# VHH binders against RNA 2',3'-cyclic phosphodiesterase, part 21

Target 1, 188 residues: RNA 2',3'-cyclic phosphodiesterase, of Aquifex aeolicus (o66967)
Amino acid sequence: MKVVRAFVGFFTSKSINEVAERIKKEVDLKIMGKWVEPQNVHMTLQFLGDITEAQAIEVIKNLQEISKKNIPFRIKYKGLGVFPDVKRPRVLWIGVSEGANKLTNLAKEVARLNAKKGIIPKNSKNFVPHVTICRIKSYDRKTLNELLRKYRTVEFGEDEVNKIALISSTLTSVGPIYTVVEEFYLGG
Key: E = the ipSAE of ESMFold2; O = the ipSAE of ESMFold2 at other seeds; V2 = 0.75 times the mean of E and O plus 0.25 times the DockQ between their complexes.

## First folded at step 18 (VHH; framework vhh_7pa5_2)

Design m2 (from z5 with A61E; at its last look DockQ between E and O 0.83; V2 from the best seeds 0.78)
Fold by ESMFold2, look of step 18:
Structure m2 (fold): chain B 188 residues (1-188), chain A 122 residues (1-122)
Amino acid sequence: as target 1 above (188 residues)
Amino acid sequence: QVQLVESGGGMVQPGGSLRLSCAASGFTFSYYDMSWVRRAPGKGPEWVSTIDSSGDYTYYEDSVKGRFTISRDNAKNTLYLQMNSLKPEDTALYYCARDMAEYGWGTDFDHWGQGTQVTVSS
């Protein structure tokens, strides 16, 4: 059976899509890894992992229903964080201030609908909105700590969340290629 | 159904070595980051090591760095942990876990097996 690697989310606007490149230059190799290219900067609401065509069809139906029941909203990008935590930083990300609760509720609604009838397992905890800018391979602890402190109150930009999509990914020699399988505009 | 089956544990003297294996099935192994987690007697779970989906990025808890090596074989759907210079403090049940920490849901691991016991004693 044919599967694809997929997630539910949306791509960010120009306002923050070059932040990864700016931060990469600022840290001057003291934080090394895979820095996200501007065209690949996105918000993931739910990572689906490996899904079949049948599962993708069900996700698409769920996103269509969710889009009818939600209206567009504003978000503001603020601060930097890491996952899983500052002692074990693997992923560097941009956070959300305004609109974070609405993003969390949207992500939970997506996960809840995808979990119905056992199609895709529901995640067990609350969602923290974030935009990944680097998967960290190695880092200088002082540099990372200073970076997180410096950017704690910095706003990077804003977006209107007006659509959600099922997006599949394929890794190539020049980086990931994302395919929008289906997208839906939020209604009202 | 996602299955993770650990093996390779046992008893060993301090300074000895063990190689743990984890056979994965029921999912596309190469799409996921994988971790080793251990639970020492009387303690909660402790993260040991993580390897990214491609195998290119590895991460280690400070106390095992330089002694343990995580690896994966995506063609065989298998995760490994080479454990050298073992210490009594390494005694624990070792679990293979599917790592979800980067996705922001507060759950670092969504699946793990029954574990394989590692006992380091004189």
Scores: ipSAE 0.754, ipTM 0.877, lowest interface PAE 1.2, mean pLDDT 89
Fold by ESMFold2 at other seeds, look of step 18:
Structure m2 (fold): chain B 188 residues (1-188), chain A 122 residues (1-122)
Amino acid sequence: as target 1 above (188 residues)
Amino acid sequence: QVQLVESGGGMVQPGGSLRLSCAASGFTFSYYDMSWVRRAPGKGPEWVSTIDSSGDYTYYEDSVKGRFTISRDNAKNTLYLQMNSLKPEDTALYYCARDMAEYGWGTDFDHWGQGTQVTVSS
């Protein structure tokens, strides 16, 4: 039985794909780690972990149904944040202002349908829309705090969310490689 | 079923060392970040350390930094915590946990083991 590492989500447009490179230069090695390459910039709605081909088929069926029930919508990228929290920042991400509620509802519907097929994140009820730009290895606390404050009100760009996909990843020594397994355009 | 089984706990004198192991099964271990979490009697869970799925990135809470070393062997589906210079304050039940904190759902850990007791006393 073959498994793949997968998530449900979409790749961002080029409007924000260069933000990681720009911020990496601005912080000048005071925040170090894996800065996300432009082609890998994406939004994860639900991380699925390891799934079999049979599970992938069920996810694909769920995404097709969801795509028919949702219409495209605009989102605006605004601000920076960290996970899990500012005391132990592991990932730096771009947030969403306009359209955040629609993204959260979409992610919850994806999770709900996959849960009916036994593919569920435990105890998850609230989703924070985000686009990861750096997986942090080390950082200067002052630099990080100033960066978060500086960008709190900055808009980085916008996208139209018009599709959702099952995306697989391959973990390599030079970073992840992402492959769209199946995608569906929103439209009802 | 996801299973996480800790071992290697015990009693040790202050200044001593222990190595905890966590055997993982029922999922593809190399796809997930993993954490150690501890719980002293009468207290809530305290995050101790995290290692990313590849093993390249490690994180420690301040009180254990420099004394504890998290590691993983993805070929053996095993997570480790080397604990040196142990102090009475390290006495707790130690759990390995599958870490989901980076995915935006507000849940740090989605699966836990039963834990292994570490007791540091004279």
Scores: ipSAE 0.779, ipTM 0.883, lowest interface PAE 1.1, mean pLDDT 90
ESMFold2 (binder alone), look of step 18: mean pLDDT 85; pTM 0.862

Design m3 (from z5 with T50D; at its last look DockQ between E and O 0.73; V2 from the best seeds 0.00; counts 0 for: pae O 3.6 > 2)
Fold by ESMFold2, look of step 18:
Structure m3 (fold): chain B 188 residues (1-188), chain A 122 residues (1-122)
Amino acid sequence: as target 1 above (188 residues)
Amino acid sequence: QVQLVESGGGMVQPGGSLRLSCAASGFTFSYYDMSWVRRAPGKGPEWVSDIDSSGDYTYYADSVKGRFTISRDNAKNTLYLQMNSLKPEDTALYYCARDMAEYGWGTDFDHWGQGTQVTVSS
């Protein structure tokens, strides 16, 4: 059977799409890596991993159901962080302040409905709403620490969360290529 | 199906060296970051080292830095861990893991090998 690598989520608006470029310039090569292109900046609600076409159909049905019972809501992008932690900084990301609990609840509902269909979530139980801006390859420790401190309380922008999608990912030697498989506007 | 098979473990004296290998199959190895993780007797998992998909960037836990070297051969779909100056506290089951950090999920590894035992004692 055919398998696709996929996640549930949405792409961000242009309010923060260029933050990666701005911060890349600010650190002036002292943090190197794969800085996320504006068109690829996104929020992941649930990483599904490899799923079959049959599983993808069930996810799509679940997303349609979820979209009907949720209304759009605002989120505010605030602060910078790293995963998994400052001793092993692999991913630099933008956090969420306002709306973080609504994103968490939405992610839990997605996971709950997919689990009923035997689609076990790959997500950590420590879900942290975030938007990745750099996949770090190398870094100067002082520069990274100062960057995290400087941006701890900075607001980068906001979005209205008004749709959710099943998005497929094809990894290539130069990074992922994302394709929207199906999307649904919130409007319950 | 993704498979990761570790080998090269064994018994070694303190101060000795050992090279672990991990044979990967069922996926495009060169697209993925890879990691070594170990579990000492009675302990939880401890991250040891990461290497990026190209092999150009490596990272080490403080406990092994300067003694261990991670490498990969993307043509042979193989991950390596060169372990020098081994100490009794390095005794553990060593796992090869496919690293999903690029998706921003913290410490999630989506596939693990069965592990290879390293024992450092007299």
Scores: ipSAE 0.344, ipTM 0.644, lowest interface PAE 3.3, mean pLDDT 86
Fold by ESMFold2 at other seeds, look of step 18:
Structure m3 (fold): chain B 188 residues (1-188), chain A 122 residues (1-122)
Amino acid sequence: as target 1 above (188 residues)
Amino acid sequence: QVQLVESGGGMVQPGGSLRLSCAASGFTFSYYDMSWVRRAPGKGPEWVSDIDSSGDYTYYADSVKGRFTISRDNAKNTLYLQMNSLKPEDTALYYCARDMAEYGWGTDFDHWGQGTQVTVSS
């Protein structure tokens, strides 16, 4: 049985999709890693990992149901952060201020319906709305701390969340390729 | 399917050394970052070390810096952890894990092995 690596989410608009390139230039090789290309900048609501084609079909049915029950909403992108923390920075991300609770509720509903189909979250930890801009491979600690402080309250832009999608990830020799498998617009 | 099989654990005296291995199969090993995670008796998982897909970048928990060395051999699909100057607090079940970092989920992992036991005791 063929398996796809997938997540539920959406791609960001132009308002923030080039932030990774601007920050990469600002830090001038003092933070190195896999910086996210504009076309790959996205919000993840649920990471599914490796799922079968049968499971993907069930996720698609769940997303269609969820899209009918939800109305588009605004989010605002604010601040930079790292996961898991500043002593162990592995992922540099853009946060969400306005609309974070609505994103969290949407992610919970996605997870709830998929769990009914045996698609159990691998991580049951709290959902934190964020947009990844760099998978950090090396960094200067002073530079990273100054960057996080500088951008703590900076607003990068906004989006209207008006669709959700099942997105597949295919790793290639040059990196991941993300493909929209199916997408649904929220509440008409 | 993805398989990760750890080996090399055992009992050792304080100050001793062990080398753990993790054999990977069912995926293109050289595309993925890899990690070691451990679970001491009665405790939750504790991250130990990461290595990037190329092997050029390594990270360590403060508790193991200078004592442990992570490495990989992409031609043999194998991850290693060299553990020196072992202490009783290093006693744990050690897991090899495949990294999900590209999705911005933090240090969460999508596949683990069954683990290999390391016991450091006088």
Scores: ipSAE 0.313, ipTM 0.594, lowest interface PAE 3.6, mean pLDDT 86
ESMFold2 (binder alone), look of step 18: mean pLDDT 83; pTM 0.832

Design m4 (from z5 with T107N; at its last look DockQ between E and O 0.79; V2 from the best seeds 0.74)
Fold by ESMFold2 at other seeds, look of step 18:
Structure m4 (fold): chain B 188 residues (1-188), chain A 122 residues (1-122)
Amino acid sequence: as target 1 above (188 residues)
Amino acid sequence: QVQLVESGGGMVQPGGSLRLSCAASGFTFSYYDMSWVRRAPGKGPEWVSTIDSSGDYTYYADSVKGRFTISRDNAKNTLYLQMNSLKPEDTALYYCARDMAEYGWGNDFDHWGQGTQVTVSS
């Protein structure tokens, strides 16, 4: 059976993409890995992994229903963090202050509706709104700790969350390409 | 559905080596990060190592760095753990796990195998 690698989310504004580039320059190779290209900077509400065409159709139906039940809202980007934790940092990300609870509720709604269709198990209520900026291969521990402390209270900008999308990723010889499969604007 | 089947465990002397394998089925193996997790007698689960979906990025717990090597063969849907310079402290049931930790949901692993026993003793 043919599958695609997909997630539910949205791409961020261009102003936050420049913050990612600034942070990369600031750490000057002391945090090495795959830094996310500006056009690929996005917020993931739910990683779906491998889904079939039939599952994608069900996700699209769920996103349409969710879009009718949610209105646009503002978010503010604040702070840096890592997953899964500071002892084994694998991804570096930008967090959210204002609007974080609304993003969390949106992500939980997406996960719950998709779970009803057998697409993903019910979440653990631990969703952390985030925008990944680097998949870390190696790092200097002092540099990472100082970076996280320095930016803990820094606000980077804001976005209006006014749409949600099913986005697929494909591997090419030069890296991943993200394609919007379907998107829906949030209703009034 | 997702299946993860570990093999390659056994009893070995301190300083010895073992190679664990994990056969994956029921999902697109190359889309997922994979981890080894172990449970020592009387202890809770302890993360050992992770390899990203492409195999380019590997991560190790401090207790195993320099002794263990994680790898994967995406064409064969198989995860490996080469374990060298084994110590009694490495005695545990070793699990292959599908790793979801980077996606912000707080559940690091969404599927586990049955485990394979590694016993390091004289």
Scores: ipSAE 0.682, ipTM 0.844, lowest interface PAE 1.5, mean pLDDT 89
Fold by ESMFold2, look of step 18:
Formats: sequence, C-alpha cells, structure tokens
Structure m4 (fold): chain B 188 residues (1-188), chain A 122 residues (1-122)
Amino acid sequence: as target 1 above (188 residues)
Amino acid sequence: QVQLVESGGGMVQPGGSLRLSCAASGFTFSYYDMSWVRRAPGKGPEWVSTIDSSGDYTYYADSVKGRFTISRDNAKNTLYLQMNSLKPEDTALYYCARDMAEYGWGNDFDHWGQGTQVTVSS
C-alpha cells in the first residue's frame, strides 16, 4: 500500500505554452535550470505531497462536490514572478490577473474540504495563482530583474478554467511524468 | 506523524567544521524539498539553505555560500549540512524544515525540528 505524489490542479491550454518557450529563448541561457516542457505546463491549486490510495479516493469525492458547485470562468495570464522571493528565486512563474480571486477561492475550497478528511500536506494561508515555467538552478541577477520588470504589466493570454483534477507525478532522472488520476468538469 | 530530529551540533573554534544531520520520519522524504533555518541569539529565523526533493538543486544564503554544503540521502531519510570555515556569526540554533515555498501558499515551511545548537567561539 504505497503512496503517490499528487496535487490538485489543471493543465493549461496550448496558448500559454509558446509564451514560456519565448521567455526561455529571450533569456538566452542567462537563467538556467529545468524549463517546464510545453505539455507539462499546469496550474497547481494544492500540492498534496504523499497521499495513500484511501486519501486519493477522498480527494476525488471532494473534487466531484466542488465541480458541481462551481461554473467555468475565464482567467487572464499576466506578469512574471518568482518564489519564494526575489532574493532567492527558485521558481519562475506566470501570474494571473483577472480571475485570480476565483482561482484563490477555488484553491481554498479544495484545501478546506481535504482538511476535513485529514489531508493537510501544507498550511493553507495566502494562495498566489501561478503557472511555473522554470525551476531555477542558476541565473544572472540583472537578467532576472530586467525580465521581471519588463513583464510586470504584460498580459500573455487567456484561458477558461472548466475542470479540476487530481494529478499524480513520478520523478524520473529526465523529469516528472504526470498522470491525471481523475478529473471533473465544472458546472455539474 | 511527521518528525524531524536534528543532531551534530556542538562547540567549535572559528575556522572549524561541523556536520549536522536531520533524521526524517512519518512522511515520504523523497517527495519534499528540505531546508536548514537558523536562529541566532537576539535575532529571528534566518534561512540558510534549501535542497530540492531529488537532491539535484541546492540553494544558499549569501552569508554561507561557499562554506556550507547541503545534501540529502533519500534512502536513509536524512538531510545534512556540512559547515566549514565556521565564524562566530554562525552561532545559532539550527533547524531542519520541510519546505513548501514553491507552491504559492506564502508559508515557506510546514514542519520543523527542535533544533541543534552550534556555538562558534574562541
């Protein structure tokens, strides 16, 4: 009875994947690390860490309930940011402007229901909607600062959030492999 | 239940070395990023170093870069911090922490150990 490494979220549409590739090209090796492959670009609403099969079943039930009580909504991708902060950038991500509050509320609803089932892989406080595009290994400070400044107010595109999923990952020497365990379309 | 237990602290002369260990249990260690955080006398917590879940990506505070080396052994569920060229300013209680900073929830660490004391004095 092994555990799986999992998160709740969704994969982005193809429209945002070209933006990530353009940014990688623009920085021209001045930001190095693991750049997220186009097919793996996704939004994480809640990282669950290690969960059992029984816990996965409970998460799936919670996602089904949430999907029935929410309708699809539009989001706009805007700006670039880093986590945990600009002094120690570990991940580079694309942010969300319009629809960010709806994403935050959805993430908090997911975390609330899972917490009732004892599935608390991390503290749930202030969620920032984001799409990771690079896990940074090394970077030129000037290049990163200029990139963040340049893109602060740039809108990259739009997406419709119409489903949520439980997604598992396996870490390989070549990168993660993601599997949709179960997904639910919003709007019942 | 998640447990993190630090060891390897002690007193050492300036310029000396110590190796800290953190034994992890109650969770799948290889799924999580891990960090060292220290609390010096009269100061708040200071992030020292982070290592990703695979062990391939390491990050250091400027104050320790080049002197400290973080590592992990996922088979033994153990996190390490090799501290070389120690300075009096490194005197602190050192904590092992499970790192959640990349997931956007604003709380960098969700579990901490009890800490191990490192004292660097003449």
Scores: ipSAE 0.765, ipTM 0.879, lowest interface PAE 1.2, mean pLDDT 90
ESMFold2 (binder alone), look of step 18: mean pLDDT 86; pTM 0.869

Design m5 (from z5 with M100Q; at its last look DockQ between E and O 0.48; V2 from the best seeds 0.00; counts 0 for: pae O 4.4 > 2)
Fold by ESMFold2, look of step 18:
Structure m5 (fold): chain B 188 residues (1-188), chain A 122 residues (1-122)
Amino acid sequence: as target 1 above (188 residues)
Amino acid sequence: QVQLVESGGGMVQPGGSLRLSCAASGFTFSYYDMSWVRRAPGKGPEWVSTIDSSGDYTYYADSVKGRFTISRDNAKNTLYLQMNSLKPEDTALYYCARDQAEYGWGTDFDHWGQGTQVTVSS
């Protein structure tokens, strides 16, 4: 029985897909790492890890149910942050202001339904909506601190969250390849 | 169920070396960043080192840079910490922890073991 590495989420709109490339250029090699390419920029609602084909079928059924019971909503992308913290930054990300609570509720609903099918959520506690733009390998501390301060109140764009998908990934030597397994538009 | 079992602790004199191991089971090890965290007597937890899921990126607390080396073997589901030039201030209970910081879920570590004791004394 074959497994796939998967997550539930959606790809971002063009409004923020190129923010990683613009910020990479702005910092001019003073923040080094794996910068996310435009086609890979996404919001993760639940990381599933390894799932079997049977489990993927159950997730798809759950997403279909969730899509029928939720209506589209607006989110605004605002600010930059890091995980886990500024003393040891490993991930640089774009935050969400408007709509963050609705994203959190959607992520919890996804995790709840999948848990009923024995698909126990990975990293589901304390969901923080974010869009990763760089996995940091090395950085100049002054440059990073100035970047975070500069963008603290900057709005990068907005999206209408109108679909959710099961997305599989294959890790290659040059990065992940993402494939939409199934997607559902929210109905309202 | 996720299990993390540390081993390799012991007593060593200042300047000595020790290698810690952590056997992981119950999850796809290669999907997760892994960390070492230590707790000295009467003190709170102190992050020591992190290695990303592929092993390509490593991170160290300033207090251990140049002395400690984190590594992993994804085929054996094992995390390692090579500790060289040990000092009395390295005395602590060392924990292997599954790191979730990159997935954005608020808590840095969602599972860790019972720890292995490292004592540096002469």
Scores: ipSAE 0.361, ipTM 0.687, lowest interface PAE 3.1, mean pLDDT 87
Fold by ESMFold2 at other seeds, look of step 18:
Structure m5 (fold): chain B 188 residues (1-188), chain A 122 residues (1-122)
Amino acid sequence: as target 1 above (188 residues)
Amino acid sequence: QVQLVESGGGMVQPGGSLRLSCAASGFTFSYYDMSWVRRAPGKGPEWVSTIDSSGDYTYYADSVKGRFTISRDNAKNTLYLQMNSLKPEDTALYYCARDQAEYGWGTDFDHWGQGTQVTVSS
């Protein structure tokens, strides 16, 4: 059976999508790994993993329903963090201040409707709204700690969340390519 | 059905070595980061090691760094853990787990094997 690697989310604005390159230059090889290219910077509401075409159709129907129930809202990108924690940082990310609770509620609704259709990837209960900028291979601990402290209160930009999408990924010789399968405008 | 089947556990004396294997089926193995997690009797799960989907990046808990080596063979759909210089505190059930951290949800495992027992005793 054919499957596609997918998530529900949206791509960030152009100003925020270049933050990864700026931070990469600032840390000057003291944090190394796979830094996210501007065109790939995105917000994930729910990672779906492998889903079938039938499951993708059901997700699309759910996103259409969700888009009718929600109105656009503002988010502000603030601060840097890591997953899973500062003692074992694997993912460096940009956080959200304003609108974080609305993003969390939207992510919960997406997960709830998909679970009703049997699309049930196990997710952590500790959903943290975030935008990944680097998958860390190696790092200098002092440099990382200073970076996190420096950016704790820095606002990187903002978006209006007015769309949600089913996005698929494929690996190519030049890295992952993300494709919008379907997107829906929030209408209220 | 996603299946992860661990093997290679056993009883070994301190200082000994074991090689664990995890046979994966029911999913595209090369799409996923994979982890080893262990649970000692009466304790919660402890992350041991992670390898990314391509095998290029490896990560280790401080307690095992320099002694354990994670690897994968995507052609054989198999994950490995070479454990050297084993200590009594390495005694645990060792689980193979499918890792989702690359998708921005922290270290969140969505499928686990049944585990293989490693016992380090004299």
Scores: ipSAE 0.272, ipTM 0.613, lowest interface PAE 4.4, mean pLDDT 86
ESMFold2 (binder alone), look of step 18: mean pLDDT 85; pTM 0.855

## First folded at step 19 (VHH; framework vhh_7pa5_2)

Design e1 (from z5 with T50A; at its last look DockQ between E and O 0.81; V2 from the best seeds 0.74)
Fold by ESMFold2, look of step 19:
Structure e1 (fold): chain B 188 residues (1-188), chain A 122 residues (1-122)
Amino acid sequence: as target 1 above (188 residues)
Amino acid sequence: QVQLVESGGGMVQPGGSLRLSCAASGFTFSYYDMSWVRRAPGKGPEWVSAIDSSGDYTYYADSVKGRFTISRDNAKNTLYLQMNSLKPEDTALYYCARDMAEYGWGTDFDHWGQGTQVTVSS
């Protein structure tokens, strides 16, 4: 059967879309990798990997249900972090301060409903809301440590979370192209 | 169902080499990052190496840098670990794992194989 690469999430507002490019310039090649283009900056609530059309239909039903149970809320973007940790950084990301608990609850609900279909395991207890800005290939340790310290308390902007979407990606040699398959506005 | 099957383990002398393979099935291999994880007797899991979905980005634990090389062949749905200059401390059960570390779920791996034993002894 035909499958697509997909995730559940939403694209960020313009308040933080330029942060990846600004940080890339600031570190001046001392952190190298795939820096996320402004139009691709997004919040992922759940990476689904490969899903069939039948699974996509089920995810869409789950998102509709979730959207009715949740009302819009504000989030504030604050700080920088890495995954998995500072000793082996692979991904540089922007964190969330205000609204992080609501994002975590949303991600838990998405994961809970989709787990029945074997899309991902139930591990939502430890979800860390984040927006990826770079997949790191190489880095200068001093530069990375200074960057994380410098931005520890910096607020980058805010968004109103008012919708959730199933988003598919088409992999290309220069990066993914994202398509919104279906989106639902939170209404509560 | 997602299946990950490791092979290529065995007994080698210190300084020797082994090449591990992991055959993947039941999912679109090229969509996922992959890792090798090992578990020595009486120890918890230790991450060894990771490779991104395209194969362009590779990562290594300090203990294996310069000795181990991770690679993948997306056309054959296979993950590899070339292990050179093996030491007794490399003795462990080696697992192929589907890597989810970048997605912030607190659990780095969502699927594992059953492992292949590597034993380095004189």
Scores: ipSAE 0.670, ipTM 0.835, lowest interface PAE 1.6, mean pLDDT 88
Fold by ESMFold2 at other seeds, look of step 19:
Structure e1 (fold): chain B 188 residues (1-188), chain A 122 residues (1-122)
Amino acid sequence: as target 1 above (188 residues)
Amino acid sequence: QVQLVESGGGMVQPGGSLRLSCAASGFTFSYYDMSWVRRAPGKGPEWVSAIDSSGDYTYYADSVKGRFTISRDNAKNTLYLQMNSLKPEDTALYYCARDMAEYGWGTDFDHWGQGTQVTVSS
């Protein structure tokens, strides 16, 4: 049985897809790494790692249940942050202000159902909503600190969260390709 | 299911070298970032080094930068830590860990090995 690398999430609207390229130019090589291409900009609610087709079916059933219990909501994209923390910055991301608690609750529901069914280990501590724009390889500390301060109050755009999906990644000679395996619209 | 087994620890004099290995099984190793974490006597866990799933991106704690080199062999499902210029302060149990730190959940590691002891003393 074949496994795939997968996550639960959604692709962002065009309102913020170009931010990575803009920030890359602004930092002028003082933050080096893999900057996310517009077509790959997304929000991850739960990274699933390696799953089988049977496990994917169970995740899809869980997403269907979750979509019935949640209605669409607005989010505002604001600020920049890093993971895991400012002393060990590995990823640079766009944050969420309005709607962040709703996203956190949605992510916790996804993690709980997947863990309850025994598909994926439970990982339901506090979730920080984020959209990754760069995997950092090296950086100038002053430049990163100034960037985080500069953008603290900057709003990049907004979105309506109206669906959740199981998304797989496939490594190709051109780079990773993300494929929507199944998606569900949120309903009342 | 997930298994991580460290080896290669031992006793060494200050200035010496050791190479740690971690054998991974029960999951698709090449899909995951990995870390080395250490626990000195009477202290909590201290992150040492991380490597991304492809091996292209490596990260080091300031205390080990320039002395330790993390690497991986995805064909052998093995993580490595080359430790050079060892100091008494490096004495600890060294754990191989599956790294989840970039996903926003505040939990850095979801699986750990049993650890391998490194002792730096004359």
Scores: ipSAE 0.761, ipTM 0.880, lowest interface PAE 1.2, mean pLDDT 89
ESMFold2 (binder alone), look of step 19: mean pLDDT 85; pTM 0.852

